# VHH binders against PH domain leucine-rich repeat-containing protein phosphatase 2 (PHLPP2), part 4

Target 1, 249 residues: PH domain leucine-rich repeat-containing protein phosphatase 2 (PHLPP2), of Homo sapiens (Human) (q6zvd8r785to1033)
Amino acid sequence: SHGLAEMAGQRNKLCVSALAMDSFAEGVGAVYGMFDGDRNEELPRLLQCTMADVLLEEVQQSTNDTVFMANTFLVSHRKLGMAGQKLGSSALLCYIRPDTADPASSFSLTVANVGTCQAVLCRGGKPVPLSKVFSLEQDPEEAQRVKDQKAIITEDNKVNGVTCCTRMLGCTYLYPWILPKPHISSTPLTIQDELLILGNKALWEHLSYTEAVNAVRHVQDPLAAAKKLCTLAQSYGCQDNVGAMVVYL

## First folded at step 15 (VHH; from z03 with Y106F)

Design c03
Fold by OpenDDE, look of step 16:
Structure c03 (fold): chain B 249 residues (1-249), chain A 123 residues (1-123)
Amino acid sequence: as target 1 above (249 residues)
Amino acid sequence: EVQLVESGGGLVKPGGSLRLSCAASGFTFSSYDAAWFRQAPGKEREFVSAIRSGGDETYADSVKGRFTISRDNAKNSLYLQMNSLRAEDTAVYYCAADEYELYGTFAESYDYWGQGTLVTVSS
C-alpha cells in the first residue's frame, strides 16, 4: 500500500507528479515514481503517463535490473527529445519484483534516479538512501566529467547556464553534458524493511532522511504519512512544491 | 582529464578498407564499455559497434560481417576495422566510452566522446 501527498506551497502550479502502481507487470510487481520539473508542470506529467509503460517493455526484454532500468531512462529521454521537449525533469523509479536470485528474499527493490528526487528505505528503523544526486557541487567526479567534455559552467554552477543537475531526463540539446544515465541501486527486501519514502528536492532540502523515517514509522495510514512529511517540510519553511510518497512494505 | 582521440579516417574507394583508431587518455578502456558511432550529414548519430569491458562485441546490422571492433589494452586504444566499405558508410566516426557495463546501442548512455574522424567512401 502507498500514500501520496503533493503540495504546491506558495507556488501557483504543481510541477511534481508521481506514479504509483501497486500491481505492475501482470500483478507480479509494483512500480512507484516521482518526477519533478522544477518550474515546468508539463514534463513531470508526461513522465507520469509514459515511463511505466516504457519500464514494462524493458523488463520484458531483460531480467537484469541495471539493464532494464538504464534503458527505461534512456528510452524515455529519447522520447522527450523526439517530442521536442527542451526542458528537463528529475525522475525517480522504484520497482519491486519477486526476487529470483536470492532464495532468502521474497522481493527485490530496484531504484533508479536522475536529478533531485530521492528514495529512502526504512530498514530496521534506520534510513537507507537508495538514490544519488549528481551535481557539480557535490560530486567531484561528475564535475570533472562535465569539464572534460568542455561544458560551459556559469558562476552559479549551471551547465551552459541551464541547470545545475548533470543527470536529467530531457534537456537533450545539452548532451553529453547532461546525461539521462540514472543512478541505479538494487537490494533484496527483508523483514527488516518497513517502508519506502519517495521525495522530491524540496522534501529532502527540509527533512533529513532520519527525520523523515522517524516521522512516518509509526503512522498507520500511508496517506497520512505522506501528508505528514509534506506538512513537516512546510513547517520548516518549505515554500516550493513538495511531494512525498510512502510505500509500506 | 579524459580524452578520446580518433584517427585513421580518410578517403577510400568503394570496396576498400580502412582502420580507425581511438586513443584514450585519463582512463582505462578495459574498464569501460567502448563504442563506435557515426553521423552522416543531415542524419542522426547512429550506433556502429561496441565492445564491452568483458569483451563482448555487438554490431549494427548494416555493418555486420564488414566491420570489426577491437581493443588494445596495452595501448589503451580502440579500433574499428572497416572492410568492404560502401558509399553509405560515409560519415564522421566517433569513439565513445561508457562507465556503465551495459550493452549500449544508445548514444545517450556514453559518457565520453571523441571529436570524430571523417570517413569518405567515394568513387
Scores: ipSAE 0.423, ipTM 0.738, lowest interface PAE 1.2, mean pLDDT 93
Fold by ESMFold2, look of step 15:
Structure c03 (fold): chain B 249 residues (1-249), chain A 123 residues (1-123)
Amino acid sequence: as target 1 above (249 residues)
Amino acid sequence: EVQLVESGGGLVKPGGSLRLSCAASGFTFSSYDAAWFRQAPGKEREFVSAIRSGGDETYADSVKGRFTISRDNAKNSLYLQMNSLRAEDTAVYYCAADEYELYGTFAESYDYWGQGTLVTVSS
């Protein structure tokens, strides 16, 4: 039901990791995630190994999508402990489950994210972005929040010279300038919903949402689709780690 | 437009009492969870007490039995009654609020913060 491609580009390490569970919570739900540590591989691996278990616990405490997703990110952030003191990771988590309004007939998708990984839904052939890019460049409100909190924004447009991201899991030494509380969106899924694309910053810097959807919409094998996205990004000049996941719905 | 403003800080001797207030505006305070946090110089911000929109109260172990949180939804106000004050209670005290029922002891749960009021406990 999914395909994942991760390409290192010109870097010595692969600092993007992904989580894919086509069968979650006794086989009726699914969870997909993408984590990008920029130049560290440690935090994406920790999140890949732990975040689904945290979500499983939190969905048992609340039926409210905003609550259980926010708490999943906050608990995962805290579980990083010392490893997350100076290191940070973008995190994107997608949870598909039976729709609470009509559990027998349809599914709901909830997407939560910090950082710059993005999820895009193909609905009736059109891209529907479901995530928010938390960067100084792309989010003026976040940039203003960081400035109002008297952060140092260096001439290379980074918070304290460290990162252009205003929200991440980890980087706890930069609290409250860099926050772990995610953007969360939910949508019911219908027969118009064809596929879901998860990608890191490098992917979306090189492909428009429309281009990504068109490139994979009629590819039968989701692994081939994910590889096509990464290859396209590299053909357009991507030199960084690039990751793509395609989930067929 | 959302605003939290603390007041009531000051200098007090050990064993004394203070009452902190937080005036909320620009949102429906009765629907929000609210909390007090504090930060001593050179230390990280730490949880003091929280009160749910439904009235459930939580206290840090270090203040339990000495501090009492309360809210007055008609006045859009949050209070902290601080008794039997000790030198280690010296800190800037912050009022915080959030729309959702998240983990109340996590500072990261709260979207809205006041600018703080200084409490100094010294002989």
Scores: ipSAE 0.678, ipTM 0.868, lowest interface PAE 1.3, mean pLDDT 91
Fold by ESMFold2, look of step 16:
Structure c03 (fold): chain B 249 residues (1-249), chain A 123 residues (1-123)
Amino acid sequence: as target 1 above (249 residues)
Amino acid sequence: EVQLVESGGGLVKPGGSLRLSCAASGFTFSSYDAAWFRQAPGKEREFVSAIRSGGDETYADSVKGRFTISRDNAKNSLYLQMNSLRAEDTAVYYCAADEYELYGTFAESYDYWGQGTLVTVSS
């Protein structure tokens, strides 16, 4: 089961969208995603409506999780067309499926992302981050890549004055400085894996991984858990759009 | 560190031939997919040809029958034989490589790129 909370904060638009399918691919697996357009609501909604169908096609073409997740992001990026020319979105996708080694008795989790949304797994009461933050501030290797490709990092720490994110879906006019190819990680799930938290940049700027896990670990209703995360972020001063999803495993 | 270095570009008359080379270093080239892309002045970078680690070749429709991609894994090299050249083939040609078997016509599938070599087809 899952719970989702999204709050506009002090903004007049909600530019965070989420995808949740507890039953995916003929009921065998599950898909969860979060998309943050920063100041645009169009791309997160397009991705919310389309990425599960793209993933469904790609898992039929390959059993390799790096391949089907990377191609899901790349195909979704191209399907944005003109809408993705100057607009961009962070994208985070989590796919839970039967483990190919023993699908009847175990599951695996594959997480892929571009941008600044993050997934954190609660394993034995401890947070395990499963995503990579693609920002100039938090990823020196990405900052160097962008500089090596002759982009200008402006004084406000933005690629060509536009964004602090080095990877996202869309913003095709900034290729190859801004890339759509995701970070991908996979892990087998065990009995120690209690829940999964998806959150946008605003959530994680205000809550540590440990705080988030502790806040929701013993909350029985996942919707209440997701709301608690968002209200905690707001109580710590968050004025932006904030989104949280809690998935019980 | 991974490096791709193109060579063999130059000026050639229409109908002529040219052979491009790309020297790879810093990785196990034989395990990688490799490709050629090109970019004409004022245009976006476009797919020319790809060759998978297993040997499968793919060509853009505009170059089928005229261009041949090949690889020499012992020399860590990628080649593009360009025959029957036309004015519209004028572009900077780039070699690219990636470890994963992604859709090879997508430029975004490739993490590693060369600096490019200019091919000019002119009377």
Scores: ipSAE 0.603, ipTM 0.841, lowest interface PAE 1.6, mean pLDDT 91
Fold by OpenDDE, look of step 15:
Structure c03 (fold): chain B 249 residues (1-249), chain A 123 residues (1-123)
Amino acid sequence: as target 1 above (249 residues)
Amino acid sequence: EVQLVESGGGLVKPGGSLRLSCAASGFTFSSYDAAWFRQAPGKEREFVSAIRSGGDETYADSVKGRFTISRDNAKNSLYLQMNSLRAEDTAVYYCAADEYELYGTFAESYDYWGQGTLVTVSS
């Protein structure tokens, strides 16, 4: 089961969208996602509508989690380009499927992300980050990469004045500075795994992983949990779009 | 500063052979996946061949049996031996490197690119 909360804050529009399919791939798995277009509301919605279909196709072609996830992001990226999209979006996908590799585990969780959306697993009451943030500010290696490729970084710390993210879906015209290559993490799920939190940039800027986990691990309703996270972020001064999804495992 | 520099392109007759080289600098090449792409006039850049950091090679169907990718880690170099060249092999050939070792036949999988070297196959 899952709960989703999205709040516009002081903005006049919502640029965060989410994907939740408790039944995926003929009911043998589940997929969850979050997309953040920052000030773009179109791409997140588009990704919400399209990425699950792409993932479904890719998981049918490969059983390798790195391969099907990477291809899911790359294909989605190309589709955006073909559609003439000039803007970009952060993207996070969490795929839960039966684990055929480890007999000790019934399910496996694969997480892939670009941009600033992150997933955190609550394992034994402790947060386990499963994502990587791709921004000039938070990733010195990425900053160096784009510099090496002769990118223009503006005074406000944006690639070509467009985005501070170095990995995104979209912004195809900024290749190879902005890449659609996701960070991919895969882990068998155990009885110690309680829940999964998906959040956008605004959420994680205001809540630590530990605080987020502690806030929701005893909440019975996942929707209430998601709302609590967003409300908590707002209480800490979050004025931007904030999104949270809580998946009970 | 990371840099990839291709060389070895030129004019060759059909059925001829050519060896392309790519010199990498500014990073440990052995830790990267490397690939060759090509772009013909009016066409999209297409995958030619890749060699993973682990040594696994992949080829586009159009070049299998004719092209061979190799690398020299000591020299931080990538090579493409092209045999039995055809007119349709005419393109600018690009060397690419993937820092994050993701599976990729897509151009978007690669982080760094060279300037390219022109290969023209003509009678």
Scores: ipSAE 0.630, ipTM 0.825, lowest interface PAE 0.8, mean pLDDT 94
Fold by ESMFold2, fold request of step 17:
Structure c03 (fold): chain B 249 residues (1-249), chain A 123 residues (1-123)
Amino acid sequence: as target 1 above (249 residues)
Amino acid sequence: EVQLVESGGGLVKPGGSLRLSCAASGFTFSSYDAAWFRQAPGKEREFVSAIRSGGDETYADSVKGRFTISRDNAKNSLYLQMNSLRAEDTAVYYCAADEYELYGTFAESYDYWGQGTLVTVSS
């Protein structure tokens, strides 16, 4: 089961979207995603509507999680077409399926992301980050890559004055400085794995991973848990779009 | 440090031939997919040819029958034999590589890129 909360804050648009499919790929797996367009609502909505179908096709072409997740992002990026020329979106996708090594009794979780939406697994009561923050400020290797590729980093710490995010779906006019190829992480799930939290940049700017896990670990209703996370972020001063999804494992 | 270094570019007449080389270092080249892309002035990079770690080859329609990709895993090298060159083949040619078997015609599939070698086809 899952719960999702998305709040506009002080903004006039909601540029965060999510997808959740507790039953996916012939009923044997589950998919959860979160998308953040920053100031555009168009790309998150397109990704919300299409990315699960792209994943469904790609899992039929490869059994390697890195391959089908990467291809899902690359195909989704290209399917944005003209809409993704100057607009971009953070994308986070979580896929749960029977573990190929022990499909009868265990599951695996694969997380792929570009941008600043993050997934955190609660394992034995402790946060386990499963995604990567793709920003100039928080990822020195990405910042160096962008500089090595001759991008101009403006005084406000943005690639060509446009974005601080080094990977996104869309923004194709800034290729190869802004890339759609995701970070991918995979882990087998065990009894110690209690829940999974997906959140956009605004959530994680206001809550630590430990605080988020502690806030929801004993909340039995996942919708109430997701709302609690967003409300906490707002009480700590968040005025931006904030989204949270809590998935019980 | 992972490096891809192209060489072999130059000026050739239409109908001529040229062989490009790409020297790979800093990783186990034999387990990687590799490709050639090219970029003409003012245009986006376009796919030329790819070769899987297992040897399967793919070619853009515009170069089929004229270009041949190959690899020498013992020398950690990728090659592009270009025959029957046309003015439209003028571009900077880039070597690319990736650890995974992704869609090989997408430039975005490849993590590693060389700095390019210029091929000019003119009379």
Scores: ipSAE 0.699, ipTM 0.876, lowest interface PAE 1.2, mean pLDDT 91

Design c03
Fold by ESMFold2, fold request of step 17:
Structure c03 (fold): chain B 249 residues (1-249), chain A 123 residues (1-123)
Amino acid sequence: as target 1 above (249 residues)
Amino acid sequence: EVQLVESGGGLVKPGGSLRLSCAASGFTFSSYDAAWFRQAPGKEREFVSAIRSGGDETYADSVKGRFTISRDNAKNSLYLQMNSLRAEDTAVYYCAADEYELYGTFAESYDYWGQGTLVTVSS
């Protein structure tokens, strides 16, 4: 009950990857993720191949969504090893499961992210953002943290001249300026919740949340919906890698 | 505003003892996990010891048997008793805390950090 589109644009390689498991953890949950390495394809592919297994292990250690999602990101960050020394990736992970308070009658959605990939829920026809944009431009608290920790913010608004992103998996040589600890939000799902959109930075630089929801809300085929989002971004001038995933709830 | 302030550092001879304190303010300390990390000049920050809100303690192998972590929730304070000090223990010691029970030996688990207190072990 999902559709994924990824388009290289004018770039020579595709540095965006996605993870989709409509049946996860013995069939009781679902996992969706998106990873963006900016100019590297290696880290998104590593995360695509490994993060679901890490999450599977962590959900067995804790019933607290904040705990097992945070630990999933921290363990995945460390598992990157040498590949994550100078390379980094945005990471977005969405986990749907039976609600622990009443697992027989409702589901919950937990979203965790570092970087600039974002998840938007369509609730009653309206966008509900479920992630945080970790950039110097859009997050004043993160910008202040980086300055307080004595990082150099260059004139092009980058941490030590390297990235505008304040949280990522990898880039370990820039710790503690660039952090792997994610933002995490949880919400119970109801009949008003129609679909979930995951997208990388390039998608959201060209489409507002409202525009994205309106564009796909009545599209019956989730693959067609995801392609429509990427095509719209390209029609608005996007020349970078763009990725979108549409999950029907 | 959340604040952690370390104290008790100083110069001590090998084999000596020091007790570090960390005063917490701006949050309910008793529900937080807390830890000590240290960093020598030119070296990476390393784990020393952690204590869960429930009291479970963890120690790095290099300090086990010599250092004791403790907490006083009534005083919102974390302590590190350091005995049998060695030259290799010379570092700036940092207090850290986090609301959640994450992996306690990972520095990345902790949201809140103090500014550090210097411990110098020299003859």
Scores: ipSAE 0.702, ipTM 0.879, lowest interface PAE 1.2, mean pLDDT 91
Fold by OpenDDE, fold request of step 17:
Structure c03 (fold): chain B 249 residues (1-249), chain A 123 residues (1-123)
Amino acid sequence: as target 1 above (249 residues)
Amino acid sequence: EVQLVESGGGLVKPGGSLRLSCAASGFTFSSYDAAWFRQAPGKEREFVSAIRSGGDETYADSVKGRFTISRDNAKNSLYLQMNSLRAEDTAVYYCAADEYELYGTFAESYDYWGQGTLVTVSS
């Protein structure tokens, strides 16, 4: 089960969207996602509607979690380009499926992301981050990559004046500086795993992983949990769009 | 600073051969998947060949049997031996490196690119 909360804050638009499918791939798995278009409200919604379908196709082509997840992002990115989409979005996908690799685990969790959305697993009451933030500020390696590729970094710390992210879906015209290549993390799920939190940039800018986990561990209703996270972020001064999804495992 | 520098391009007659080289600096190819792409005038950049960090090679159907990708770890270089060249092989050839061991033929998965070297096949 899952709960989702999205709050516009002081913004006049909601540029965060989420994907939640408790039943995926003929009911043998689940897919959760979060998309953040920053100031773009269209692309996140588009991804919300299309990303799962791409994933479904890719998982049928490969059993390798790295391969099908990477291809999901790459294919999605390409489709955006073909459609003439020039805007970009952060994208996070969490795929839960039966574990075929570890007999001791019933299910595996594969997390992939570009941009600034992050997933945090609560394992034994402790947060386990499963994502990478692809921003110039938070990823020196990526910052160096784009510099090495002769990108222009503006004074406001944006790649070619467009985005602070080094990886996103969309912005195809900023290739090869902005890549759709996701960070991918895969872990067997155990009995110690309690819940999964998906959040956008705004959420994680205001809440630590530990604080987020502690805030929702004892909340029985996942929707209430998600709302609590967003409200908490707002209480700490979050004025931007904030999105949170809590998945009980 | 990471850099890929292609060389070896030039003018060749149909049926001829060329060997392209890509010299990497700032990183070690052995830790990366490496690939050759090409872009013909007015066309999109297309996959030519890749070699995985594990040594597995892949080729586009259009070049299979004619081109051979190889890597020299000691020289931190990537090569593309091109035989039986055709007019359709005319393009700018790019060397690329991917940090992830992805099976992908997608150019968008590669982290680093060279400036390219022009191969012209003409009678």
Scores: ipSAE 0.676, ipTM 0.842, lowest interface PAE 0.8, mean pLDDT 94
Fold by OpenDDE, fold request of step 17:
Structure c03 (fold): chain B 249 residues (1-249), chain A 123 residues (1-123)
Amino acid sequence: as target 1 above (249 residues)
Amino acid sequence: EVQLVESGGGLVKPGGSLRLSCAASGFTFSSYDAAWFRQAPGKEREFVSAIRSGGDETYADSVKGRFTISRDNAKNSLYLQMNSLRAEDTAVYYCAADEYELYGTFAESYDYWGQGTLVTVSS
């Protein structure tokens, strides 16, 4: 089960969208996602509607989690380019499927992301981050990569004045500086795993992983949990769009 | 600073051979997945061949049996031996490196690129 909350804050539009399918691939798994377009609401919504279909196609072509997840992002990115999409979005996908590699585990979790959306697993009451933040500020290695590729970093710390992200879906015209190649993390799910939190940049700017986990691990209703996270972020001064999804495992 | 520099391109007759080189600097090429791509005028950049850090090779169907990818770790270089060249092989050839070793045919998965070297196959 899952709960989702999205709040516009002081903004006049919502640029965060989410994907939740408790049943995926003919019931053999589940997929959850979050997309953040920062200032655009178009692309996140589009990804909400399209990413799961791409994933479904890719998982049918490969059983390798790294391969099908990477291809999901790459194919999605290409589709955006072909459609003439000029906007960009952070993207996070969490895929839960039966574990074929570890007989001791019933299910595995594969997480992939570009941009600034993050997934955090609550394992034994402790947060386990499963994503990587791809921003100039938080990833010096990526910053160096784009610099080496002769990108222009503006005074406001944006690649060509467009985005602070070094990896993103969309913005195809910023290739090869902005890449759609996701960070991918896979882990078998264990009895110690309690819940999964998906959040956008604004959420994690205001809540630590530990605080987020502590805030929701005793909440029985996942929707209430998600709302609590967003409300908590707002109480700490979050004025941007904030999104949170809580998946009980 | 990371840099990839291609060389070896030129004019060749159909049926001829060329050997492209890619010299890497600023990083250890052998620890990366490496690939060759090509782009003909008015066409999209397409995958030609790749070699993983472990040595596994892949080829596009259009070049299979004619092209051979290789690397020299001591020289921090990547090579593409092109035999039985055809007019359709005319393109700018690019060397690419994938830091995260996803090993794919997608150009968008590669982190670093050279400036390319032109190969023209013409009678």
Scores: ipSAE 0.661, ipTM 0.838, lowest interface PAE 0.8, mean pLDDT 94

## First folded at step 17 (VHH; from z05 with G104D)

Design f04
Fold by OpenDDE, look of step 17:
Structure f04 (fold): chain B 249 residues (1-249), chain A 123 residues (1-123)
Amino acid sequence: as target 1 above (249 residues)
Amino acid sequence: EVQLVESGGGLVKPGGSLRLSCAASGFTFSSYDAAWFRQAPGKEREFVSAIRSGGSETYADSVKGRFTISRDNAKNSLYLQMNSLRAEDTAVYYCAADEYELYDTFAESYDYWGQGTLVTVSS
């Protein structure tokens, strides 16, 4: 089960969208996603409508978590480009499927992200980050990558003055500086895993992983949990679009 | 510093041959998938050929039977033997590398690129 909350804050539009399918791939899995287009409303909605279908196709082509997830993002990225989208979006996908590799686990969780959306697993009451934000500021290795590729970095530390994130969907004209290749994390799910939190940039800018987990661990209704997270972020001064999804495991 | 440097481009007559080279540095090239792409003036970059780290080769239909991709892991190099060149082969040829076995025909699969070498096929 899952709960989703999205709040526009002080903005007059919502540029965050989410995907939630408690039943996916003929009912054998589940997929959850969050997309943040920052100032763009269209792009995250487009991803909301397309990425699950792409994932479904890719998981049929490969059983390798890295491969089918990466390809999902690549194909999605290409589709955006073909659609003429020039702006970028953060994208987070969480795919839960039966675990065939680990007999000790019934299910496996694969998390992939570009941009600033992140997923946090609550395991044994503790937060386990499953995402990585690739940015010039936060990842020296990634910064070096784009430099090696002769990227133009502006004084405000943005690739070509557009974004500090070096992994995104979209921004096709900034390839290969901005890549659609996600960070991918896979973990078997255990009885210690309580819930999964998906959040956009605004959420995680205002809430620590620990605070987020603590805030929702004892909430029985996932929707209430998601709302609580957003409300909490707002109470801390979040004025931007904030999105949270809580998936009970 | 990761670098891919193409060489071997030039002017050639139709029916002629060229061999392109790509020298990789700054990473273990042998572990990467590698590919050649080309971009003609006013056109989009298009897939030419790829070679997986495991050695499997793929080719665009337009170059099958004429081009041969190969790699020398000891030299961290990628090659493209181009035979029976045609005017439509005129393009800047780019070397690319990818860490994972993803869609080899997708430019987006590759995260490292060379600056390209110009191949001009003209009578």
Scores: ipSAE 0.505, ipTM 0.777, lowest interface PAE 1.1, mean pLDDT 94
Fold by ESMFold2, look of step 17:
Structure f04 (fold): chain B 249 residues (1-249), chain A 123 residues (1-123)
Amino acid sequence: as target 1 above (249 residues)
Amino acid sequence: EVQLVESGGGLVKPGGSLRLSCAASGFTFSSYDAAWFRQAPGKEREFVSAIRSGGSETYADSVKGRFTISRDNAKNSLYLQMNSLRAEDTAVYYCAADEYELYDTFAESYDYWGQGTLVTVSS
């Protein structure tokens, strides 16, 4: 089961969208996603409507998690067409399926992301980050890659004055400085795995991983848990779009 | 560290031939897919040819029958034999590699890139 909360804050648009399918493919797996367009609502809605179908196609072409997740992001990026030329979106996708080593008795979780949305797994009461923040501020290797490719990093810490994100879906006019190829992490799920938290940049700027896990770990209703995360972020001063999804495992 | 270094570019007349080389270092080249892309001035980078770690080859329609990709895993090298060159083949040619079998015609599939070698076809 899952719960989703999205709050506009002080902005007049909600540029965060989410994807949740507790029953995916032929009911064998589940998929959850979060998309943040920062100032645009168009790309997150397109990705919300299309990425599950792309993933369905790609899992039929390969059993390798890295391959089908990377190809899902690359194909989804290409399918944005002209809409993705000047606009971009963070994308986070979580796929749960029977574990390939023993599909009868356990599940595997694969997380892929570009941009600044993050997934955190609660394992034995402790947070396990499963995603990477693709920003100039938080990723020195990405910052160096962008500099080596001779992009201009403006004084406000943005690639060619446009964005602080080094990877996203869309924004194709800034290729190869801004890349769509995701970070991918895969882990088998065990009885110790309690829940999964998906959140956009605004959520994680205001809540630590430990604080988020502690806030929702014993909340029985996942919708209440997701709302609690967003409300906490707002109480700490968040004025931006904030989104949280809590998935019980 | 991973490096790809192209060589063999230059000025060639239409109808001529040129052989590009790409030297790979810092990784196990034999387990990687490799490709050539090119970019003409003012145009987007476009796919030319790819060769999988297992040896299967892919060519863009515009170069089929004229270009031949090959690899020498013992020398960690990728090659592109270009025959029957045309003015439209003028571009900077890039060597690329990736450890996974992703869509080989997408530039975004490849993590590692050389700095490029210029091929000019002109009379």
Scores: ipSAE 0.693, ipTM 0.875, lowest interface PAE 1.2, mean pLDDT 91

